# Ledger of designs, part 181: VH-VL binders against q8ixk2r445to577

Target 1, 133 residues: q8ixk2r445to577
Amino acid sequence: FFGMLQNKGLTDYCFDYNPPDENQIVGHQVILYLCHGMGQNQFFEYTSQKEIRYNTHQPEGCIAVEAGMDTLIMHLCEETAPENQKFILQEDGSLFHEQSKKCVQAARKESSDSFVPLLRDCTNSDHQKWFFK
Below, E stands for the ipSAE of ESMFold2; O stands for the ipSAE of OpenDDE; V2 stands for 0.75 times the mean of E and O plus 0.25 times the DockQ between their complexes.

## First folded at step 10 (VH-VL)

Design kc2 (framework fv_axatilimab)
Fold by ESMFold2-Fast, scan of step 10:
Structure kc2 (fold): chain C 133 residues (1-133), chain A 120 residues (1-120), chain B 107 residues (1-107)
Amino acid sequence: as target 1 above (133 residues)
Amino acid sequence: EVTLKESGPALVKPTQTLTLTCTFSGFSLSTFGMGVGWIRQPPGKALEWLAHIYWDDEKYYNPSLKNRLTISKDTSKNQVVLTMTNMDPVDTATYYCAHKLYPGRAFDIWGQGTMVTVSS
Amino acid sequence: DIQMTQSPSSLSASVGDRVTITCLASQGIRYYLAWYQQKPGKAPKLLIYVASKLQSGVPSRFSGSGSGTDYTLTISSLQPEDFATYYCQQHYSTPWTFGGGTKVEIK
């Protein structure tokens, strides 16, 4: 699957990665922002290794969650995906992070005019349901 | 149908504090994603955003106005209040409140505006 | 802060004309540009957001385009009710900033 990764509950909001410096794309938080429809910073690929890959820029980034954290951050992709970079896109649209046993949920970023994907206990909320468009 | 209406004094003396109230209907500021902002327009001039408040009580202010602005909400009354201190004749403008659903969206429904003149 | 430069400040046109208004941002705003229409004595009306998405109820003769720092509003066939002042606004990051406005007047 590839395309704009959208939230079912937040109509027209897409996974979005906009690092402040294009020469340092690693270490910043993935956000959710209104879908602009032009790909680029909102274009992601779900791979056979269960990665969510940001490949519209070089070097290629892979979304990860560090131990004990709930934020999705950009890391460099590895030849064999580490467990913290693996997400299971389930039949119901849930995006399950197996290492933490939590689901990706659309939420408000504190003190910022933006939404963010965060790890939360899995529920049947539409804010935890995702699809590629 | 979403509607908003501004209210407050039409005339303010220099150095006084202005308090404006936005009363709205058709939505609640307890609803996820809802927000209300204030924008002003001096006669014959461009629009200037002042402040914004969201459903979760997060507040944003135009830094060019420094510490002069305070925005608050009363969800039970469907009201958003803007306070602006140390008024000056250059602050003479029509003041609007406007609805914005989510971060990243634009202001889609505006009040009619209330004219505030700052003069001795 | 992101500065928005709008041009022209005014233009004269006739009914049926194609009108183009431009907006330049001081830095990239990633398509997060809105256009508003304001008639004398009235509040602004949202026409377009995210550069090209038409607000519900707005006639299809209005269209927006652009990327990076350079954006345009086009009215393909000007109608009598379109004589107004138009403002662009970057809705990318706070403080949200507006252009200086373009007054579209009867020729």
Scores: ipSAE 0.622, ipTM 0.883, lowest interface PAE 1.8, mean pLDDT 91

Design kc20 (framework fv_axatilimab)
Fold by ESMFold2-Fast, scan of step 10:
Order: C-alpha cells, then sequence, then structure tokens
Structure kc20 (fold): chain C 133 residues (1-133), chain A 120 residues (1-120), chain B 107 residues (1-107)
C-alpha cells in the first residue's frame, strides 16, 4: 500500500509530515491535515515490515513512537525495523502499535488548531480506522 | 439549516465591558469537531479574528487582544458568549460569530453581524 | 503573526471577464488559505478553503490555486452578482489573519 493515509472518522483528513527544515527530517510530530493530493508531505508507504515510510526524502523517514509517549514522531528508517516503528494495519482499518498494544487515533492537538494521530486504548471508533487513498 | 445570530448592546461607553451572545441552530457544540468563532470588521476596514471555542472547550484568542477577551459556551442553550473589557472608540465595528466544522477548516457559515459603536 | 497581502486593492471589470486576485503570505501556509466574498452590508460568504476546495453551492466559475506563500482566486467569467469585496484568510495557524480585501466593481 502507498498513497495518502486517510482517517475514516475525520472525513478528508490525512497523515501529513511537513518538517520545518528540509535538511532535518527527524524528530518532529506527524500531523493530520486536509487531504490535498498534491504530493510529498502526505505520501506514505506501508511496508512488509509493518513500517509507515515517508519516502519522498533522502534519507527515508519512518514513523515511530518512543517509550512512554503517545505521539507519532518521524525517525530514520533502519535496515531491520525496530519494534517502536511497527504498526499493524488490520482488516477493520485499525492501526495497531504492537509494542505499546495501543491503536492510532485521530485526536485534537492540545493548544493547536489541528488534528494529530495519537496512541490510545483500542476501541471500535471510526477515529481509529485508516485507509490508503 | 445552520444559522447563527449575534446579540448585544449597540452602544458602549469607553472603559465598559462588552458582552456579545451568539445563538445558533442546526448544530450542537457537543458534536465532535464543531466550533464557533468571533470576527469583527470596523467600518470600511478588513476582517479581524478575535476568539474561537471548540466542542471540547478548547479556546483560542488573538494575541493582540487576549488580555481583554473571554470566550465561553453553553451547549444546552446553543450559545457562545464573547466578553471584551475596556472598550475604546477604536473597537467600533460590526461583530460576527461564525461556525467552523473542524480544526483546520475555514469559517463556513456566518451570522448577520451586530454593529457596536463605542462613544462617550 | 502571518501577514496576508492582497493585490490589487480594487479593480473594475466587465461581465464575462476573467478576474484574478492574488494573496501573499509572509510565510508558508501549506495550502490552508480560504477566500470569502462580502457584498455591501452583508456578512462574508465562504467560497474556497484549503486553497482549492470549492465550498458547497459556490458556482464553478470560482477557482483557487497556489502553494507555499502565493495563492490566487480566479473568476473565469464575471457575473453581475459577483460585485463584492473579496478577502483571503490563512487558516493554517492562530491567529488566523485576513488580507486587506479586493473590491471588484462591475463596469
Amino acid sequence: as target 1 above (133 residues)
Amino acid sequence: EVTLKESGPALVKPTQTLTLTCTFSGFSLSTFGMGVGWIRQPPGKALEWLAHIYWDDEKYYNPSLKNRLTISKDTSKNQVVLTMTNMDPVDTATYYCAHKLYPGRAFDIWGQGTMVTVSS
Amino acid sequence: DIQMTQSPSSLSASVGDRVTITCLASQGIRYYLAWYQQKPGKAPKLLIYGASKLQSGVPSRFSGSGSGTDYTLTISSLQPEDFATYYCQQHDSTPWTFGGGTKVEIK
């Protein structure tokens, strides 16, 4: 799978990564923005290693969750995906982070007029269901 | 069917506090993603955003005016209230409330506006 | 704060003309630009959000384009009801800021 990763519950919102500095692609939080279909910042690849890759830059970025955190952060991809970079896209559309045993949910970012993907206890909410478009 | 209507005093004296109420129908501020903001427009001038409140009670204020502004909601009454302290003649403007579907969207439905004149 | 600069401040055009209005942001706003139409004595009406997404019920003669800091509203064939002042607004980050407006007068 590759393309725009869209939320089922938030109509027209997609995974988006737009770092402030093109030369520093790591360390920043993944955000949800209006799906615009216009390229780089919303184009992701779901790999056989269960990674969500940001392949439009060199070096390639991979979404990760640090221990004890609930935010999705961009890290450098590794030859063998570490556990904190593995997300299981299930048949019902849930995106399960095996290491934490939590699901990715669309949520409001505190003190910001934006949505972000966050780790939350798994539910059957449409805000936890994702698909590539 | 979304409608909003502003109400409040037409005349305010300098140093007084202005209280404006936005009464709406066709949506609820208990519904995920819904928000209401306040925008003003002095006669013959551009639009200026003042404050915004969302369904989850998150509030935003224009930094230029934040020490003067308070926004609150009463979801059971379908109302959003804006309070602005220490009014000055320069605050004379038409005040609008407007609906916003989600964070990151634009103001899609506006009230008719209410003119507030500040003079002694 | 993000500053929004509109050009021109006013223009006059005939029915059927193609009209273009430009909006420049002081920093990148990632396609989060809206266009509003305001007729004398009335509230603004949303035309476009997300730079290019047409609001429901708005005629297809209105279109938006642009990226980064430079955005454009185009009216492909001006109609008499299009006499109005047009405002851009960045809806990327608070405080949300509006341009100074462009007054379109029909000849």
Scores: ipSAE 0.462, ipTM 0.832, lowest interface PAE 2.5, mean pLDDT 90

Design kc21 (framework fv_axatilimab)
Fold by ESMFold2-Fast, scan of step 10:
Structure kc21 (fold): chain C 133 residues (1-133), chain A 120 residues (1-120), chain B 107 residues (1-107)
Amino acid sequence: as target 1 above (133 residues)
Amino acid sequence: EVTLKESGPALVKPTQTLTLTCTFSGFSLSTFGMGVGWIRQPPGKALEWLAHIYWDDEKYYNPSLKNRLTISKDTSKNQVVLTMTNMDPVDTATYYCAHKLYPGRAFDIWGQGTMVTVSS
Amino acid sequence: DIQMTQSPSSLSASVGDRVTITCLASQGIRYYLAWYQQKPGKAPKLLIYGASKLQSGVPSRFSGSGSGTDYTLTISSLQPEDFATYYCQQHSSTPWTFGGGTKVEIK
């Protein structure tokens, strides 16, 4: 699977990675923004190793969640995918983070006029359903 | 169909407080992602955003108006209220309320506007 | 605050003309740009959001483009009902700011 990773509940919102400092591509939070179809900052690849890769820059970035946190951050991809970078994209569209046992949900970023993907307890909400387009 | 309508006094004296009410239909501010903002336009001038409130009660204010603004919602009445203190003749403008579907979106549906004149 | 500069402030055009209006942001706004149309005595009407996405019900002759700091609204074939003032707005960060407006007048 590759392309724009869209949310079922938030019509026309996609995973988006556009850090303010392009010289430091890691450590910043993944956001959700209107799907624009221009590739680059919204183009992701779901790999056989259960990674969500941001491959439009070098070195390649991989989405991760640090222990005890709920935010999805960009990290460098490793030769052996660490557990915090593994997500199971299930048949119903849920995106399950194996290490935390939580699901990725579209939510408001606290004190910000933006949506972000966050880890939340798994539910059957359309805000927890994702698909590649 | 989403509709919004502004109401409030047409005339305000300098130093008084302005209270404007936006009454809407076709959506609820209990619905995920919904928000309502206030924008004003002095005669012959550009648009100026004032304040915004979302379904989750997050509030945003234009910092140039330095603590003069308060925005609140009454979800059960389908109303958003803007209060602006210490009115001055330069605050004479048409005041609009407008719907915003989600954070990060634009104002998609606007009320008709209400003209507020600040004069002695 | 992000400053939005529109050009031109006004232009004269005839029905059938291609009209281009430009909006320049003082810093990058990452496609968080909207275009509004305002007719005399009326509220603004949203035409375009997300720099290029046409609002439902808006005629296809309106289009938006751009990236970074530079954005453009194009009306491919001006119609009589298009004579109005157009405003851009950045909604990347608060305070959300509008351009000064471009008045499209009958030539």
Scores: ipSAE 0.571, ipTM 0.865, lowest interface PAE 1.9, mean pLDDT 90

Design kc22 (framework fv_axatilimab)
Fold by ESMFold2-Fast, scan of step 10:
Structure kc22 (fold): chain C 133 residues (1-133), chain A 120 residues (1-120), chain B 107 residues (1-107)
Amino acid sequence: as target 1 above (133 residues)
Amino acid sequence: EVTLKESGPALVKPTQTLTLTCTFSGFSLSTFGMGVGWIRQPPGKALEWLAHIYWDDEKYYNPSLKNRLTISKDTSKNQVVLTMTNMDPVDTATYYCAHKLYPGRAFDIWGQGTMVTVSS
Amino acid sequence: DIQMTQSPSSLSASVGDRVTITCLASQGIRYYLAWYQQKPGKAPKLLIYGASKLQSGVPSRFSGSGSGTDYTLTISSLQPEDFATYYCQQHWSTPWTFGGGTKVEIK
């Protein structure tokens, strides 16, 4: 369960994290972009602690959702995963954020010509189904 | 099979408003991810993007022309309409409408273009 | 706005030649770069999007590469039907901007 995290509904779109520089990895939003198969900014690991880790950079980044927010942002990984960094990847492909009780959905970024993963009410939509490739 | 076709006046006088219609088939603007944009090209010059509209009615305009442009869609008729006010001879160009599959993609299918001449 | 500088503005080539066209963005565009081919009197045709992804139906002799601000379109063995004007476009951020075009002419 590692590799490119791809959306079932959006053909060829993957989780992507490309911070402006290597010294600034915290606070930026995770986006969705065309899957390129080169690893790096699209290589993620799903861990036994239910984290989605970005291991290309040191220190390692972990996807988190701030309280009251719906956006997925990069945070520094902790020795014991905090609740806001835990996602349950279910057998049907849904990615459930335990703390908020919401699912990760591929969606339009507000006022932007880009797709992003956002927390939305859970549905059976293919836009809420994810798989590692 | 996706097709688009532009229609509108071939000749416009200075200060008038231009209205162009893009009629398409093979997709619906009610379908998630679908979008249609307008691009123009003056004779012998480069391409210039004007405006874009998506399935969710989100609209984008070239800032240099934003005060003059309005884009709208009629999903039931498979049409996208561009309106441009206060036409000037410098706006003489071939106007294209084009399909874009998703946010972040490029224009994959283009109409044949319609030539608009602005002259008194 | 992101400025796209395309070079050369024109070139002369013979059938069978390897042709390269360069596109430079004024800021990073994260692989959001498309290439179009335009023949006289015709609408542009999409060749490549996402810097390196070949559009369906486009011959394999066309390829795209690059990263950051510097991108290249390569035609590995020029054919008679390839004499045309080529445009790059950044599709990263609105307003989407095009390069000035490169006219590929018969030598």
Scores: ipSAE 0.516, ipTM 0.853, lowest interface PAE 2.3, mean pLDDT 90

Design kc23 (framework fv_axatilimab)
Fold by ESMFold2-Fast, scan of step 10:
Structure kc23 (fold): chain C 133 residues (1-133), chain A 120 residues (1-120), chain B 107 residues (1-107)
Amino acid sequence: as target 1 above (133 residues)
Amino acid sequence: EVTLKESGPALVKPTQTLTLTCTFSGFSLSTFGMGVGWIRQPPGKALEWLAHIYWDDEKYYNPSLKNRLTISKDTSKNQVVLTMTNMDPVDTATYYCAHKLYPGRAFDIWGQGTMVTVSS
Amino acid sequence: DIQMTQSPSSLSASVGDRVTITCLASQGIRYYLAWYQQKPGKAPKLLIYGASKLQSGVPSRFSGSGSGTDYTLTISSLQPEDFATYYCQQHYTTPWTFGGGTKVEIK
């Protein structure tokens, strides 16, 4: 799967990564923004190793969650995906983060006029359902 | 159908406090993602955003006016209230309340506006 | 604060003309740009948000484009009801700021 990773519950919101410096793609939080279809900051690939790759610049970025955290951040991809970079895209559309046993949910970013994907206890909420377009 | 309506019009003396109420229908501020903001426009000038409040009670203020502004909501009455202290003739403008669906979006439905005149 | 510079401040056009209005942000706003239409004595009407997303009910002759700091509103074939003042707004970060407006007048 590749393309724009959309949320079922938030009408027309996609995974979005647009760091201030395109030459330094690591360390910033993944956000959710209106799906624009212009690629680049919204182009992601779900790999056979259960990674969500941001494949627009080299080196490639992979979404990760650090132990004890709930935010999705951009890390460098590894030849062998580390556990904190593995997400299971389930048949019902949920994104299950294996290491934490939690699901990716569309949520409000505190003190910011933006939505972000966060790890939350798994529920059957449409805000936890994702699909590629 | 979403509709919003501002209270007023109002004639305010310098140094007084302005209170405007936005009454709306067609949505609830208890619904995920819903928000209401205030924007003003002095005669013949550009639009200026003042304040915003969301369903989760997060509040945002224009920094140039933050010490004068308070925004609050009464979800049960479908109302949002803006208070602005120490009014001055330069604050004379048409004041609008407007709906915004979700953080990161624009103001999609606007009230008709209410004229606030500040004069001695 | 992000400053929005809108050009031109006014223009004259005839029905059927292609009209282009530009908006320049003082810093990158990542497609967080909206366009509003305002007729005399009326509230603004949202035309476009997210730089290129057409608001429901808005005619397809209106389109938005741009990226980074430079954005454009295009009216492909001007109609009589399109004579109005147009405003851009960055909705990227607070304070949300508006351009100075472009008045589209009948030629």
Scores: ipSAE 0.622, ipTM 0.880, lowest interface PAE 1.7, mean pLDDT 91

Design kc24 (framework fv_axatilimab; at its last look DockQ between E and O 0.66; V2 from the best seeds 0.00; counts 0 for: pae E 5.6 > 2)
Fold by OpenDDE, look of step 11:
Structure kc24 (fold): chain C 133 residues (1-133), chain A 120 residues (1-120), chain B 107 residues (1-107)
Amino acid sequence: as target 1 above (133 residues)
Amino acid sequence: EVTLKESGPALVKPTQTLTLTCTFSGFSLSTFGMGVGWIRQPPGKALEWLAHIYWDDEKYYNPSLKNRLTISKDTSKNQVVLTMTNMDPVDTATYYCAHKLYPGRAFDIWGQGTMVTVSS
Amino acid sequence: DIQMTQSPSSLSASVGDRVTITCLASQGIRYYLAWYQQKPGKAPKLLIYGASKLQSGVPSRFSGSGSGTDYTLTISSLQPEDFATYYCQQHYYTPWTFGGGTKVEIK
């Protein structure tokens, strides 16, 4: 699967990554923006290694969850996907993080007029359902 | 179908406080993501955003008018209220309430607007 | 605050014409640009949001494009009901700000 990763509950919002330096893509948080598909910021790939991979630039970035955190942070992809970069996109649309045993949810960013994907206890909420478009 | 309707006085004296009520239907401000804002337009001029309130009672104000504006909601009545203090003739305008989703969406449905004239 | 500079302030056109309106933001707004249509005595009507997303029920002759700070509304073939004033608005940062408007008049 590849393309825009869109949320079902938060209509027309997609995963978005915009690092300050396109040549240094790691270390920043993935956010949610309106789906526009006009740039590389919203292009992701779900791989056979259960990675959510960002962009076609080398080196490639993979979404990871750092220890003790509930945010999605961009790391470099590795030859063998580390445990903190493994996700399962379920048939029902839920995006499950294997290591934390939590689901990715579209959530309001604190004190901000924006949404971000956060790890939360898995529910049947549409805000935890995702699809590629 | 979402609808909104503004109500309040058509005439306000200078230095008085304007109170406008937006009554809406087709959605609830108890629903995640729902929001209602106020926008005004002086005759023959451009639009100006005033204030906004979301379902979780988070509020936003135009900084140029922040000290004069108060926005609140009554979810049980499907109403949003805007108060604006120290009215001046320059505040004469059509006042609109409008629906928008959180976050970063445009105002997709508007009330018909209510004309407010500030005059002695 | 983000200033929205809209151009032209007015234009004259005929039915069937291609009409283009431009909106320039004082800083990048990441496609969070909306276009409204307003007729005399009526409330604004949302046409486009997110720079290029057509609001439900809006005719396909309306389209939006642009990126960064520069955005455009296009009416591919002007219809009689399209004579109105159009406004752009950035919906990225508060305070949300509108352009000065463009009045589309009959030539």
Scores: ipSAE 0.028, ipTM 0.694, lowest interface PAE 5.4, mean pLDDT 92
Fold by ESMFold2, look of step 11:
Structure kc24 (fold): chain C 133 residues (1-133), chain A 120 residues (1-120), chain B 107 residues (1-107)
Amino acid sequence: as target 1 above (133 residues)
Amino acid sequence: EVTLKESGPALVKPTQTLTLTCTFSGFSLSTFGMGVGWIRQPPGKALEWLAHIYWDDEKYYNPSLKNRLTISKDTSKNQVVLTMTNMDPVDTATYYCAHKLYPGRAFDIWGQGTMVTVSS
Amino acid sequence: DIQMTQSPSSLSASVGDRVTITCLASQGIRYYLAWYQQKPGKAPKLLIYGASKLQSGVPSRFSGSGSGTDYTLTISSLQPEDFATYYCQQHYYTPWTFGGGTKVEIK
């Protein structure tokens, strides 16, 4: 799958990546913002290795969750996808992080005027459902 | 249809406390993402954001006025209340409440505004 | 605080003209930018949100563009009802700040 990764429950909001330095794409948090399709910020690829790649940049970035954390952070992709970069997009639209056994949910970024994807216990909420646009 | 209406005194004296109520319909502040903000406009001047409250009770204040402002909601009455202490003639303005659908969105529906004059 | 510098402060134009209003932020605001129209005695009306998304019910002659610090509102063919003052607003960092306004007068 390739495109804008949109939340079902929080309509018109997509994964968005805004690194502070366009030449330093690793180590920053993925956010949710209004789906607009402008520039390169909202385009991701879901790969056969179960990665969510930020493929519009070199070096290629892959979404990861660091041990004990619930935030989605950009790492460099590796030849074989590390366990912390594996997400299973299920038939019902849920996005399951295999290592943590949790699902990606649209949530409010603490102390900010934005939404972010965060890991939460899996539920049947539409805020945990995702699709490529 | 979303509507908002401001209510409160038209005239206050310096040092008094202003209480403004925003009564709204067509949405609930218990609904995920919803927010209500307060914005003022002195006569002939630009708009100034004052405060905001979200469905999850998170609150934001303009830091230049933070010590003077309190925002709260009563979800059962569909009301948001702004209290502003120690009023001064420079606070003379039209006060608006406005709806905001989600964090990251803009103020899409505004009340008609209420003019508050601060003078002796 | 993010300062929003709006230009011009006023302009006169004829019906049918293309009108462009510019808003400069003192630092990047990442598309957290809205445009409002305000007529005398009335509340502001949202035109554009997310820098470029047209609010429901707003005529398609209005459009927004820009990124980073530089944002633009364009009216492709000015109509008599477009006489108003226009404000940009950022809401990326608190305090959420408005531009100083641009008064558009039909000549």
Scores: ipSAE 0.115, ipTM 0.733, lowest interface PAE 5.6, mean pLDDT 89
Fold by ESMFold2-Fast, scan of step 10:
Formats: structure tokens, sequence, C-alpha cells
Structure kc24 (fold): chain C 133 residues (1-133), chain A 120 residues (1-120), chain B 107 residues (1-107)
């Protein structure tokens, strides 16, 4: 799948990555922002290797679970996807992270006026349902 | 239909505390993503954001005024209250409350505003 | 704090003119930019959010563009009801700051 990865529960919010430094695309948190499709910062590819790739910059970035945390960050894609970069897009729209047994949920970033995708216990919440637009 | 209306005193003396109430309808502050903020505008001047509160009780304050401001909500009454201590004539302004749907969005629906004059 | 510089502070225009108003942020705000219209004695009305998203009910002659630090509001063919003061606002990071306003007045 290719396109803007949108949350079913949050009206018009998409996965968004726009690093603070154009020359450093890794280590920063993935956010959720209004789906606008400008500047390609919201364009992602879901691959057969269960990666969510950010194809806008070279080298390509892959969404990864931050070590010891529930946050999603951008990391360099590897030839063989490590477990922290694998997300299973299930038929119901959930993004399941097998290593942690948790699902990606749209949530408030702590003490911040922003939404972010975080790992949470899996539920039937629309905030855990995602689709490509 | 979202509507908001500000209420409070029209006149405040210097050093007193101002209390403003925003009463709203058409949404609930128990609903995920809902928030209400306060913005003021001195006569003939630009808009200045003061404070904001969300459904999850997360609060934000303008740092230049943070030590003077308190924002709170009463979800059951559909009200948001702003208090501002130590009023000064320079705080004379029209005070607005406004709805914001989600973190990261803009203020989409505004109250009519209430004029507060600070003088003796 | 992010400073918003709006230009011009005022302009005179005629019905049918194309009007452009610019907003400059002191740092990148990543499309977190809104435009408001305010008529005398009235509350501001949201026109555009997220730099280019038209608020429901706002006429299509209003459009927003820009990226990084530089944003523009365009009114493609000014109508009599468009004479007002316009404000930009960055809604990226608190404190959410407004521009100084641009008064669009009759030529």
Amino acid sequence: as target 1 above (133 residues)
Amino acid sequence: EVTLKESGPALVKPTQTLTLTCTFSGFSLSTFGMGVGWIRQPPGKALEWLAHIYWDDEKYYNPSLKNRLTISKDTSKNQVVLTMTNMDPVDTATYYCAHKLYPGRAFDIWGQGTMVTVSS
Amino acid sequence: DIQMTQSPSSLSASVGDRVTITCLASQGIRYYLAWYQQKPGKAPKLLIYGASKLQSGVPSRFSGSGSGTDYTLTISSLQPEDFATYYCQQHYYTPWTFGGGTKVEIK
C-alpha cells in the first residue's frame, strides 16, 4: 500500500514525518497531523516485509519502536527488517507490533499540543484503526 | 451547532482578580479531542492567546501571563472558567473564548466576546 | 516564542482586485498556520487552517499557501464583504502567536 496513513478515529489526521534537520532523518518522533499531502512528509509505503517506509528522503527511513518506550521514531531501513520495525496491518485496520504484543494507537503526546502514534494494549477502538488514502 | 458565550464583570479595579466564564453548547469537554481556549484583544490591537484546556484536563498558558492565569472546566455544566490575578489598566480588552477540535488545530468557533475595562 | 510578522499592515484595494497578505514566522512552523477575518465589533472568523485547508462555509476565492516560514493568504477577486482585518496565527507550538493584522480597506 502507498499513500497517506490515516487514523479512522481522528478526523483527518495522518502519519506525518518532517524532521527538524533535512540532513538528519533518524531519531525523531513520528507525529500525527492534518492530512494535507503537501511536501510528501505524509507519504508512506507499507511493504511486504511489514515495514512502514518514509520514501521522501535518501537513505529511506523506516518507522521503529523506540527502545524501551511506546513511542514510534524514524530509523534507517535495514536490508532485513528488525523486529522493532515490523508492524502487521491486520484486516480490521489495526497495526499490530508483534514483538510487544501491542497496537498502534492515536494518542495525545504527553504535555504537548499534538497527537502521536503510540503503542497501547490492543482494543477495538477506532483510534487503533488505520488505512491508506 | 457549536456556540460559546463569555460572561463576567464589565469593570474591574486595578489589583483585583478577573473571573470569566465560557458557557457552551453543541459539544462536550468529555468528548475526545475537544478543547476551549481564551484569547483577548485590547482596543485597536492584535489578538493574544491566553490559555487553553482540553477534554483530558491538559492545560496550556501563555508564558508571559502564566503566573496570573488559571483555567478550569466543569464538564457537567459545559463551562470553562478563566481567572486572571492582579488586573492592570493594560489588561483592558475584549476577552473571547473559542472552541478547538483537536490538538494541533486552529480556533474554529468563537464566542461574541466580553469587554473588560480595568479602571478605578 | 515564535514571532509572526504580517505584511502589509494595511492596504487599499478595489472590488475585483487580487489581494495577497503575507505572514512570516521566526522559525519553521510546518504548515501549522491559520488565517482569520475580523470585521469591526465582531469576533474573528476562521478562514483557513493547516496553511491551505479552507474552513467549511468559506468562499473559494480565499486560499492559503506557503511552507516553512513563509505563508500567504490570497483573495482572488475581492468582494465588498471582504473589507476587514486579517490575522495569521501559528498553531504549531505554545504560546500560539498571532500576526499584527492586515487591514484591507476601500481604495
Scores: ipSAE 0.643, ipTM 0.883, lowest interface PAE 1.5, mean pLDDT 91
ESMFold2 (binder alone), look of step 11: mean pLDDT 93; pTM 0.953

Design kc25 (framework fv_axatilimab)
Fold by ESMFold2-Fast, scan of step 10:
Structure kc25 (fold): chain C 133 residues (1-133), chain A 120 residues (1-120), chain B 107 residues (1-107)
Amino acid sequence: as target 1 above (133 residues)
Amino acid sequence: EVTLKESGPALVKPTQTLTLTCTFSGFSLSTFGMGVGWIRQPPGKALEWLAHIYWDDEKYYNPSLKNRLTISKDTSKNQVVLTMTNMDPVDTATYYCAHKLYPGRAFDIWGQGTMVTVSS
Amino acid sequence: DIQMTQSPSSLSASVGDRVTITCLASQGIRYYLAWYQQKPGKAPKLLIYGASKLQSGVPSRFSGSGSGTDYTLTISSLQPEDFATYYCQQHYDTPWTFGGGTKVEIK
């Protein structure tokens, strides 16, 4: 699976990673932006190790959630995926984060006119349903 | 299908408080992502955004006017209310309310506007 | 605050002309730019959002382009109903700011 990762319930928003410095891709939060249809900063790969990889720039980044947090942060990919970087894309479109047992949900970024993916208790909400292209 | 209509006084005296109501149909402010904002336009001048409120009750204000502005919603009545204190003749303008589908979007449907004149 | 500068402030054109209006942001706005059309005595009408996305019901002769800080609205073949004032707006970060407007007048 690869492509623009879109939310079923949030019309026209895609996973987006646009770090301020092209030479440092680690440590910034993944956001949701208007889908522009050009790939690039919105192009992600879902791997057999259950990673969501950002490989538009090198070295490749992998989405992770740090212990006790609910935000999706870009980390460097490892040869063997650590548990905090594993997301199960379910048949119903939910992205289940194995380590926390929570689901990725489109949500408002606090005090900002923007959306972000956050970990929340799993529900059958369309805001927790994701698809590639 | 989405419609908005502004209501309020046409004439306000200097130092008074202005209260404007936006009544809408075709959507609910309980719907995820939706919001309503207020924009004004003095005669012959450009548009100026004032305030915005979203479905989750998060509020935004133009910093230049923040100490004068209050925005609130009554979801059951399909209304958004803007209050602006200490009115001045320079605040004479057409005031619009407008719908916004999601954070990060533009104002897609606008009310007709209501003219407010501030004069002694 | 993000400052939006439009050029020109006014222009004269004839029916059938290609009209171009530009908008410059004081910082990068990541394609979060909207264009509005306003006719005398009427509310603004959204034409384009996200720099290039045409609002439902807007004629295809309207198009938007640009990136970073520099954006353009193009009307490919001006019609009589297109004589109006056009405003750009960055919808990237609060306060959402508008350009000064461009009045498109009959030549």
Scores: ipSAE 0.466, ipTM 0.837, lowest interface PAE 2.6, mean pLDDT 90

